# VHH binders against Aminopyrimidine aminohydrolase (tenA): the designs that were tried, part 6

Target 1, 224 residues: Aminopyrimidine aminohydrolase (tenA), of Halalkalibacterium halodurans (q9k9g8)
Amino acid sequence: MSFAASLYEKAQPIWEAGYNHPFVQGIGDGSLEKSKFQFFMKQDYLYLIDYARLFALGTLKGNDLQTMSTFSKLLHATLNVEMDLHRAYAKRLGISAEELEAIEPAATTLAYTSYMLNVAQRGSLLDLIAAVLPCTWSYYEIGVKLKGIPGASDHPFYGEWIKLYASDEFKELADWLIQMLDEEAKGLSSKEKAKLETIFLTTSRLENEFWDMAYNERMWNYNG
Below, E stands for the ipSAE of ESMFold2; O stands for the ipSAE of OpenDDE; V2 stands for 0.75 times the mean of E and O plus 0.25 times the DockQ between their complexes.

## First folded at step 1 (VHH)

Design y06 (framework vhh_7yz9_2)
Fold by ESMFold2-Fast, scan of step 1:
Structure y06 (fold): chain B 224 residues (1-224), chain A 122 residues (1-122)
Amino acid sequence: as target 1 above (224 residues)
Amino acid sequence: QWQLVESGGGLVQAGGSLRLSCTASGFTFSRYAMGWYRQTAGNEREWVAFITSGGSTTYADSVKGRFTISRDNAKNTVYLQMNSLKPEDTAVYYCAKESYGPLFYDTHFDYWGQGTPVTVSS
């Protein structure tokens, strides 16, 4: 079993819970209320900015041109594919550019992106990959599963979101991260692998918290 | 990797019918929306009809009521049944596969076949 495959197996209970979350299921069956998706979009906009910063940091941490080029492509895809879709959705929902610039991060968004940035900034390239991979990989898996639901990809609004994450282009991004993780993890001790597993599972859990935050439209768990 | 092959074009008289076929390979056909476009000399390709992975269809106003798009997922084939053909329908017809490129606001088609010519005589 490759290292990435072993992490995938350990993450399955967490990713299965995410797929079965009412937010994700509501995208698949078309029943998700627009207000919840709008909340998700606003928080995800902030998330993607930091996710792009993580790929920029990966470019900086790479010790060879191939690694630097791969992270440059991941950064480009985040800024030009995912963010372009985000801006298009915002426009269709009547969210102004001014409103997008005024978005405040929810507690869950802050916890998620701050955790990843702290791990990536203070750690190794492998720590960075372990932190970011769950999001890219699980979104591709969710996209493929949702596209298999009759009528889901035909939805006039949610269909485009499903098609983006189910795409061969998005799969390629996940594959690049998986390949880098497996190659770079060769020769690591059990202790070092355990650390990467903890990072991988932590961001997997934070993604479930992100779904739950969006479904409940919650900024803070306790408002004073 | 992937390929789209159109067939069924030819010379037909005004008021006649023709059925175009497009056979796909190299991708999971049933998962993608498919479309037909046409192009006349000196003009951009214009949309004719789309069919979603779920089977929903849409048509350009110029062909609505005369053309029918359908698909057979077991054969990896999309069809365009053209009835009541007019000289204005003379064009090269292209099969297109849904693309998931940089922008997803509209159905994006940028994977094209080689085309099949249709000539409608008066």
Scores: ipSAE 0.000, ipTM 0.122, lowest interface PAE 18.1, mean pLDDT 84

Design y07 (framework vhh_7yz9_2)
Fold by ESMFold2-Fast, scan of step 1:
Structure y07 (fold): chain B 224 residues (1-224), chain A 125 residues (1-125)
Amino acid sequence: as target 1 above (224 residues)
Amino acid sequence: QWQLVESGGGLVQAGGSLRLSCTASGFTFSSYYMGWYRQTAGNEREWVAFISSGGSTTYADSVKGRFTISRDNAKNTVYLQMNSLKPEDTAVYYCAARKTGYIWDETHSDEYDYWGQGTPVTVSS
């Protein structure tokens, strides 16, 4: 089993819980209230800014030209492709691009992006890959599963989101991260692999917290 | 040097069918998205259909159920099968190519790198 495959298997209970979350299921069956999706989109837009910074950091940490090129492509996809989808949805919801960038991050968004940035800045290229891979990989898996629901990808509002994350093009982003993880992880000790597993599972759990935050439209868990 | 060569256009009666072909050379066709656009007199180009490098297809609402886009990577060719043609389908049809990767809006004409010369399709009433 490759290292990425072993992480995938260990993450399945977490990713299954995420797929079964009412937010995700509501995208699939078309029942998700637009207000909840709007909250998600605003927080996800802020998330993507830091996610882009993580890919830029991956370019800096890369030890060869191929790795640097791959992270440059991941950065481009985040800043131009995923951000463009968010801008398109913002227009349909009556939200300007300026308003998206001006909104305040929720506690969960800060926890998620701060964890990834801390792990990546203080750690190795592998620590960075382990932190970012769950989001890209699990979104592709969710997209494919939702596309399999009859009529879901044809939904007038949620169909575009499903089609993007189910796309072969988005799969390619996950495949690049998986390939880099497996290549860079060769020769690591069991202790070093356990550290990467902890990072991978932690961001997998933070993604579930992100779904829950969006469904409940929660800024802070305790408001003072 | 890249080329996109379109064929299959012509005159057809309403309710008839035509198959447009677009053959590519000078780039790695299998790695490219392929799209079809059309332009009517006095109007901007409008998107008709697209096919990804992996074979995923999307259609404009006006043609969904009537038109089918397909590709043959061995022949470097993209096809547009047009059935149940209407007078409103009269236009010059263009094939377009863009490098595969991270497309969120296949309908946006500025995203395409290479364009054919156009092939006219006239649907008589």
Scores: ipSAE 0.000, ipTM 0.146, lowest interface PAE 16.6, mean pLDDT 86

Design y08 (framework vhh_7yz9_2)
Fold by ESMFold2-Fast, scan of step 1:
Structure y08 (fold): chain B 224 residues (1-224), chain A 123 residues (1-123)
Amino acid sequence: as target 1 above (224 residues)
Amino acid sequence: QWQLVESGGGLVQAGGSLRLSCTASGFTVSSNYMGWYRQTAGNEREWVAFIYSGGSTTYADSVKGRFTISRDNAKNTVYLQMNSLKPEDTAVYYCAVGTPEFYKRWQDTFDYWGQGTPVTVSS
């Protein structure tokens, strides 16, 4: 069994709960209220900013020029391409440029991105990969499953989101990270592998909290 | 440091077959997104087939069912098996390597390209 495969098996109960979350199921059957998806898109926009910072850290932590170049390209793509596409998609959903500029992070968004950045800054390149991989891998699997629902990809608001995450382009990003994780994890001690597993499962759980936050449109427990 | 060496091009009769090879040096083909493009005089490069790090493959409609992309990880080589060749398949064929990217469909960019291998299909 490869290391990534073992992490995948351990994450299945968590990812299955995510797939079965009312938010995700509501995307698939078209019943999700537009306001909940708009909330998700706004928080996801903030998430992407910190996601870009993670790729900057990957560039810094790379042990060779090829790895550094790859993460530099991922950083560039996130800041210049993905961010532009996210803004365009948000506009199609009725989210104004003024609204995107004024977004405040929810407690869950801060917890998720702060955890990943702390792990990446203090740890190794492998720690960084373990932190980001669950989001990338689980989103691809969710996208493929939802694409298989008749009519889901034709939905005026959710169809493009489903097609994006079910794409071979998105699968390739996950496959690359999986392969890098497996190659670099060879020869690691049991303690080092346990640390990577903890990181992988923690961000898997934070993603479920992210779905729940969006479904309930929750900012803070005590708004003031 | 990264190099792609292409081989297998040449002259072939319509209906024939040809196998192109692309051997990589300085990186591992199984860790990267690899593809074949072709170019005719006066036109931009046209994608033909891709193979992803995970092994999934995709083909341009014009070649689907006739061409097969594959790789041999032990030889660090990517192949393009071309069957039922037509005169319109005449072009210079290029091997290319790219890294995974978000929304790659809006960025038709590969990091490194081979020198190209000419294929001429006689009618």
Scores: ipSAE 0.000, ipTM 0.129, lowest interface PAE 16.0, mean pLDDT 83

Design z01 (framework vhh_7z1x_3; at its last look DockQ between E and O 0.24; V2 from the best seeds 0.00; counts 0 for: pae E 12.3 > 2)
Fold by ESMFold2-Fast, scan of step 1:
Structure z01 (fold): chain B 224 residues (1-224), chain A 124 residues (1-124)
Amino acid sequence: as target 1 above (224 residues)
Amino acid sequence: QVQLVETGGGLVQPGGSLRLSCTASGFTFSSYSMNWVRQAPGKGLEWLSGISSSGSTISYADSVKGRFTISRDNAKNTLYLQMNSLQPDDTAVYFCARDFTYRGWYSETPFDYWGQGTQVTVSS
């Protein structure tokens, strides 16, 4: 079994809970209230900004020119292609450019992105990959599962989201990160692998908190 | 070591057909999108077609749409370009190139890796 496959198996209870979350199931059956999805898209816009910063850190931490070049390409694509697609999708959902620029991060968004950036900045390339891989890999799997539901990908709001995450684009990114994780993890001690596992499972749990935040349209757990 | 080798070029009459092949080694072929690019004498690079890692997403440049067909065989680590209704202005060196669907198809910058090319000459 590869190291990434081992992490995948340990994450299954967490990822299955995420797939079964009412937010995700509501995307699949079309029942999710539009306001909850709009909340998700707004917070995801902020998440995507920090996701781009992770690719910048990957460029810095890459152990060879090819790895640095690939992270640089992913950084550029995230900032200039993915961001444009996200803004266009948001506009079709009724979210104005003014609204996107005025978004404030929810507590969960701050916790999630701050955790990933702290882990990536303090640690190695492997720490960065362990932090970022769960969202890329689990979203691809969710996308594929939801695409298998008859009519789901034809929904006027949610169909495009399902098709994006079920795409070869996200599969290729996940596969590349999995390959890097497995290659770079060779020769690590059990203690070092346990640390990577903790990072992987922590961001997996933060993703479930992100679904729950969006479903409840929650900015802060305690307001007052 | 990443290696891409194009074959199948040659001299063909206008209206004829050729099938180009690109054999890949040194990486997991099934995890990358692949592209065909050409360079005519005295001209810059022209992107022709791209195919995603599983083959589910395919795109063509307007200049070749309806005449050229891109395909791949992941079991054989091979990319193909079936070229029909060839015209004199299709004369060029043809390159296969590796990239990600996420980056490669939206980028005007050079691809990740590419081969040395195969010459296609369309002449009477």
Scores: ipSAE 0.268, ipTM 0.635, lowest interface PAE 3.5, mean pLDDT 89
Fold by OpenDDE, look of step 2:
Structure z01 (fold): chain B 224 residues (1-224), chain A 124 residues (1-124)
Amino acid sequence: as target 1 above (224 residues)
Amino acid sequence: QVQLVETGGGLVQPGGSLRLSCTASGFTFSSYSMNWVRQAPGKGLEWLSGISSSGSTISYADSVKGRFTISRDNAKNTLYLQMNSLQPDDTAVYFCARDFTYRGWYSETPFDYWGQGTQVTVSS
């Protein structure tokens, strides 16, 4: 069993809970309230900004030109393509560009992205990969599963979201990160692998927190 | 290590056809989008066509649309380019190139690995 496979197995209880979350299930059956999805889209916009910063760190921490180049491509794609697509999608959902630029991070968003950036900045390339892999890997699986639900991908609000995450291109990203993790993890000590596992499971849990944040449209528990 | 090997090039008359193959090794072929690119004498690189990992997404440059067909066999780790109605302007070295993209396939995305290329010459 590969290292990534072992992490996958250990994360299954968390990922299963995420898939079964009312937010995700609501996307699948179309019952999710539009306002909750709008909340998600606004916070995800902030998430993507820091996500791009992680790819920049990937370029910095790459051990060879090929790895550096790949992260550079991802950085470019996120900043110059993905962000525009997100804005366009948000606009179709009634969220203006001005609104996106004015949005403040929720507690969960701040915790999630700050954790990843902290782990990536202080740690190795593998730490970065371990932190990022759950969102890419789990989102693809969610996308594929939801796409399998009759009519789900045709939903006027949520269909495009499902199609994007179920796409071959998104799968390629997940697969690339998995391969990188498996190859680079060869020869690591048990202690080092344990650290990566902790990171992987932590961001897996933070994904669930993100679903719950969106479903409850929760900025902060205390607004004093 | 990643390796791409193109075959199938040659000399053909205008209006003729060729089928190029690209054999991949050293990586999980089925996990990557693949591309065909060519370089004509005295010209820069020109992207021709791309295909997603599963083959579900395909794109062509305007210069070859309707004449060239890209396909892949993931079980054989092979990429193909069927070229019909070849013209003298199609004379070039043809390369297969591995590509990695995020949330969509983009023709302007730089490629990670290239083959050595195969020469295609169209002349009467």
Scores: ipSAE 0.016, ipTM 0.314, lowest interface PAE 7.3, mean pLDDT 91
Fold by ESMFold2, look of step 2:
Structure z01 (fold): chain B 224 residues (1-224), chain A 124 residues (1-124)
Amino acid sequence: as target 1 above (224 residues)
Amino acid sequence: QVQLVETGGGLVQPGGSLRLSCTASGFTFSSYSMNWVRQAPGKGLEWLSGISSSGSTISYADSVKGRFTISRDNAKNTLYLQMNSLQPDDTAVYFCARDFTYRGWYSETPFDYWGQGTQVTVSS
């Protein structure tokens, strides 16, 4: 069993809870209230900015030119393609450009992005990969499961989200990160692997907190 | 060695239609996103459309939305571009290009392999 496969197995209770979360189920069956998806899209905009920073750190920390080149392409695609598509999609959902530029992070968004950036900045390329992989991998699995629901991919608001994360390009990103994790983990001690496992499970839990934040439209518990 | 060969170009009258094909060899076609780009005489490259490896994600430049349709047949290793309502400004060499990106929906992205191109001329 590869190291990535062992992490996958350990994360399954967490990822199954995420798939069964009312937010995710509501995307699939079309029942999710539009305001909750709008809230998600606003917070995801902030998430994508820091996600791009993770790819910049991956470019910096890469150990060979091919790895650096791949992270550089991901950085460019995130900043110059995905964020433009996100803005266009947000506009179709009734979110103005002014609203997107004025968003403050919810407590959950701040915790999630700050955790990932902290472990990536302090740690190795492998720490970065462990932090980011659950988001990429679990989104692909959710996308594929939801695409299997008849009519879900044709939904006027949620169908494009489902198609994006069920795409073969997104699977290829997850696979590439998995391959790097397994290659770079060769020869690691059990203590080093346990550290990576903690990172992987922590961002898996933060993903579920993100679903719950969006579903409840929660900025802060105490908003004085 | 990677090869991309475009066919189906030619001379058409304004308002006409053409269907371009791009046949791929030397790589696993079904694993890659593919694109159409064009270059008008004396101009730079203009990205037109992209399609994910499975065909599940498709995007178009504003200049061709509603007139052009991209598709692929992974069993035949072939990319297609159906071009309708052609105008003189569509006159260009048309290239297919292989993509190396991991998050879909394309506009300007780096491409690692290109075909030799096929000429499309729209005139009366």
Scores: ipSAE 0.000, ipTM 0.212, lowest interface PAE 12.3, mean pLDDT 87
ESMFold2 (binder alone), look of step 2: mean pLDDT 82; pTM 0.818

Design z02 (framework vhh_7z1x_3)
Fold by ESMFold2-Fast, scan of step 1:
Structure z02 (fold): chain B 224 residues (1-224), chain A 123 residues (1-123)
Amino acid sequence: as target 1 above (224 residues)
Amino acid sequence: QVQLVETGGGLVQPGGSLRLSCTASGFTFSSYEMNWVRQAPGKGLEWLSGISGSGGSTSYADSVKGRFTISRDNAKNTLYLQMNSLQPDDTAVYFCAKDLYRPWLSGYGMDVWGQGTQVTVSS
């Protein structure tokens, strides 16, 4: 069993709960209320900004020029391709440019992105990979499973989202991160592997909190 | 209780054809990617082909591309592998497997495997 394979097995109860979440199931069967998906897209817009910062940190922490170049390409794609596609998709969903500029992060969004950035900035390249991989890997698996539901990919709002995460491009990103995690984890102590496992499981849990936040359209847990 | 049952194997001459079937039960068949995998005598496992839940997307290993065709009938919960231009090197036990093939995972990373069906290509 590779290290990534062991993390995958330990994450399955968490990822299965995520796949079975009403938000995700509602995307698959087309029943998810549009307002909940709009909320998700607004928070995801803020998430993508910090996701780009993770790739900038990956560029700095790369152990060789090839790794640095790859993270630089991912940073460029996120800022100059994916952000533009996200804005276009948001517009098709009825979210105005004015609404996107006025978005405030929900508590869950802040917790998720702040955790990843803190881990990545203060830690190693492996810490960064462990933090980001659960989102990339689990979204690909969700996308493939949802694409398998008859009619799901034809939905006017959710079909494009499903096709995006089921794409070969998204699979290749997950594959690259998994391969790098396994190669770089060779020779690590049990203590170092336990730290990476904690990071991996923590962002897996934060992703489930993100689904729950979007489904309940929750900004802050307490008034004031 | 998830169950996969492979049928359709047998003895065939080089250049011949066989169609394998895999009948699934105990899960929502149309929601899962399905795969064909084989194990030749004295060799390791080899992934051959995958098909998305809807059947809209297929993939093949280079060793079988152009000779094998994967398909599914979601109404019958059945997966198929049409094998043409069979070669002696295709002799193996063939398995259907539930869920995404993950080349990064040891043992192909698939969730559930069937019992297999023997294919022998010999003169």
Scores: ipSAE 0.000, ipTM 0.145, lowest interface PAE 14.7, mean pLDDT 85

Design z03 (framework vhh_7z1x_3)
Fold by ESMFold2-Fast, scan of step 1:
Structure z03 (fold): chain B 224 residues (1-224), chain A 124 residues (1-124)
Amino acid sequence: as target 1 above (224 residues)
Amino acid sequence: QVQLVETGGGLVQPGGSLRLSCTASGFTFSDYAMNWVRQAPGKGLEWLSGISWNSGSISYADSVKGRFTISRDNAKNTLYLQMNSLQPDDTAVYFCAKAGSYTFRYEDYGMDVWGQGTQVTVSS
């Protein structure tokens, strides 16, 4: 079994719970309240900013020029191209540019992105890959499953989201990260592999918390 | 000024080959995914093929897979479509299109810059 395949198997109960979450199911059947999806998009905007910082760290941690160049271009695409598309999509959903700039991070968003940045900054390129791979891989699987629901891709708010994550683009990004993880993990000790597994499962769980946060439109877990 | 210019269209016999070129200017070509889209007379737009910014990811519509090959030369700011085993049903106006991001699927992010198109006619 490849290392990535082993991580995939261990993550299945977590990813299955995510797919069955009412937020995700509500995207698929079109019943999700628009306000919950708008909350998700606003928090996702902040998530993407930190995701760009992870690509910058990938550039620093790359051991050869090709790896550095790849992460540098992904950073550029995320900040200067993908963010503009996210703004356009958000605007069509009724979220103004001013609203996007004024977004405050929810506790779950802070926990998720801070965890990934801490892991990536302190750790190796493999630690970074283990942190980001669950999001990319699980979103592709969710997208494909939801696209199979008749009419789901035609929804005025959720159809584009479903098509985005079901795309060959997301599959190839996941495949690239999987391949890199497997290639670089050869020769690692059991202790090093256990650390990568912990990172992988932790961000998998944080993604489920992200769905739950968005569904409940929750900023903080305790209101005192 | 942001611009895409297609060349290489024309008349070709069934079973023949044709190579389309698309020259980009006014933006950093190597930062964006590029696509080929066609429109047959009286029909809507059909996405044919896409290529990521670094040529690392390439995808084809089932209708052209195995017959068409997309490629790019970032040093020349040029996108190519090599079309082999052409069929009468390939008759259409072919458009070069810049993706809004590094993704190659126009259905996913939309195309923000389009060329004027080049006519390809497959007939005896």
Scores: ipSAE 0.000, ipTM 0.157, lowest interface PAE 15.1, mean pLDDT 84

Design z04 (framework vhh_7z1x_3)
Fold by ESMFold2-Fast, scan of step 1:
Structure z04 (fold): chain B 224 residues (1-224), chain A 124 residues (1-124)
Amino acid sequence: as target 1 above (224 residues)
Amino acid sequence: QVQLVETGGGLVQPGGSLRLSCTASGFTFSSYWMNWVRQAPGKGLEWLSGINSGGSSTSYADSVKGRFTISRDNAKNTLYLQMNSLQPDDTAVYFCARGDRYFDWLSEHYMDVWGQGTQVTVSS
């Protein structure tokens, strides 16, 4: 079994719970209230900015030109491909440029991006890869599964989101991260692998918290 | 080393059909969005159609939508353009061009590798 495959197997209960979350299921069957998706989009906009910073850090941490080039491409995809979709949805939902600039991060958004940035800045390139891979990989899997629901990818509003994350192009981004993880993890000690597993599972759980935050439109867990 | 070669051009009568092929070599064809572009005599380049890496998503310029069909065979590293209901205004040099590896929604079509072109002439 490759290292990435072993992480994938351990993450399955967490990713399965995410796929079965009412937010994700509501995208698939078209029943998700637009207000919840709007909340998600605003928080995801802030999330993607930090996610882009993580890929910029990967470019800096790369010890060879191929690794640097791969992270540059991941950065480009985040800033130009995923952000293009978010800008299109913002426009269709009537979210002004003014509103996008005024977005405040929810507690869950801060926890998720702060955890990844802390791990990436203080750790190795492998720590960074372990932190970011769950989001890219699980989104591709969710996209493919939702595309398999009759009529889901043809939905006038949620169809574009499903098609983006189910795309072969998005799969390639996940594959690049998987290949780098497997190649770089060769020769690691069991203790080093356990650390990467903890990071991978932690961001997998934070993604489920992100779905739950968006579904409940929750800024802070305590509103006082 | 990286190369695109178009074939299938020629002379056709108005209302006729023609199928263009583009054979790719020197890169992982199945990883790239691919495009068809044309240049009519004395005019600039006109983007016609694009297809994603897996062949499941296609896009078309309004001038050819409903008449032209783009497709690909990744096992053969080949891109196709089926042209139906050809008009004299379709007379041009047709190029295949390698696109980006990224999903291209609402973005300018980026192309970095071009074939030499194949001439299509629609006349009586």
Scores: ipSAE 0.000, ipTM 0.162, lowest interface PAE 15.0, mean pLDDT 86

Design z05 (framework vhh_7z1x_3)
Fold by ESMFold2-Fast, scan of step 1:
Structure z05 (fold): chain B 224 residues (1-224), chain A 126 residues (1-126)
Amino acid sequence: as target 1 above (224 residues)
Amino acid sequence: QVQLVETGGGLVQPGGSLRLSCTASGFTFSSYAMNWVRQAPGKGLEWLSGISGSGGSTSYADSVKGRFTISRDNAKNTLYLQMNSLQPDDTAVYFCARSPEYYEFLTGKTQYFDYWGQGTQVTVSS
């Protein structure tokens, strides 16, 4: 079995719990309260800023020009194209540009992005890939599953989200990261592979915390 | 900020020709792929044609290949669709739509649209 395939199998209990989370199920059946989705979109905007920084680190850590070029293109797309898409979607949800710029990160958002940035800055390119792959791969799978629910893609707000994550775009990004992980992992020790597994499972769990944060509209776990 | 305005729609007889225009504002027009999409009465959206930001690459749906021609004038921030040999089943609302390079970069295809115009009605009947 490939290394990525083994990580996929180990992540299944975590990703299945995410898919079954009330937030995700509420997107699929259209019952999710708009306020919870707006909270998600606001926190996701902040997440995307740090996601762009991860692509910048990928550009620096790339061992060849092709890898550097790919991460550079993803950085450009995130900052200059995907952020515009996110702003347009947020506007249709009733979120102003001023609101997006004034958003404060929730504890979960800080934990998630800080963990990924710490792993990426201190570690190897493979550590970075292990940190970012779960989000991309699991979102594609969730998107495809939700798209299969009759009428889900027709929802005025949630239908667009489902179609975006079910797209060939997310599949190809996941496939590229999977291929790179598998190729680079062939020369690694069992100890090094165990470290990558820990990173992969940790960000998988943080994604479930992100769903739970959004569903409960929670900024901090304790306010005192 | 971003605006797309279609013009040139109207009533035309079968076998006739019509040229649609879409004027863009609020963004760097030459940096985005542009598309034409239509919606016939009682049907879903149908992608017709796409053109790269530079105009160097074009693509067409089989239903319009050989009959429709997409073009752009980046100096005028305008997208065009020249429609020839029009048929009654070409009756639809025609939209111009912007495609981010991000989607095209990752998929090699332009099928995600982030901004749409209001649409212009084309009716083909005798």
Scores: ipSAE 0.000, ipTM 0.157, lowest interface PAE 15.0, mean pLDDT 85

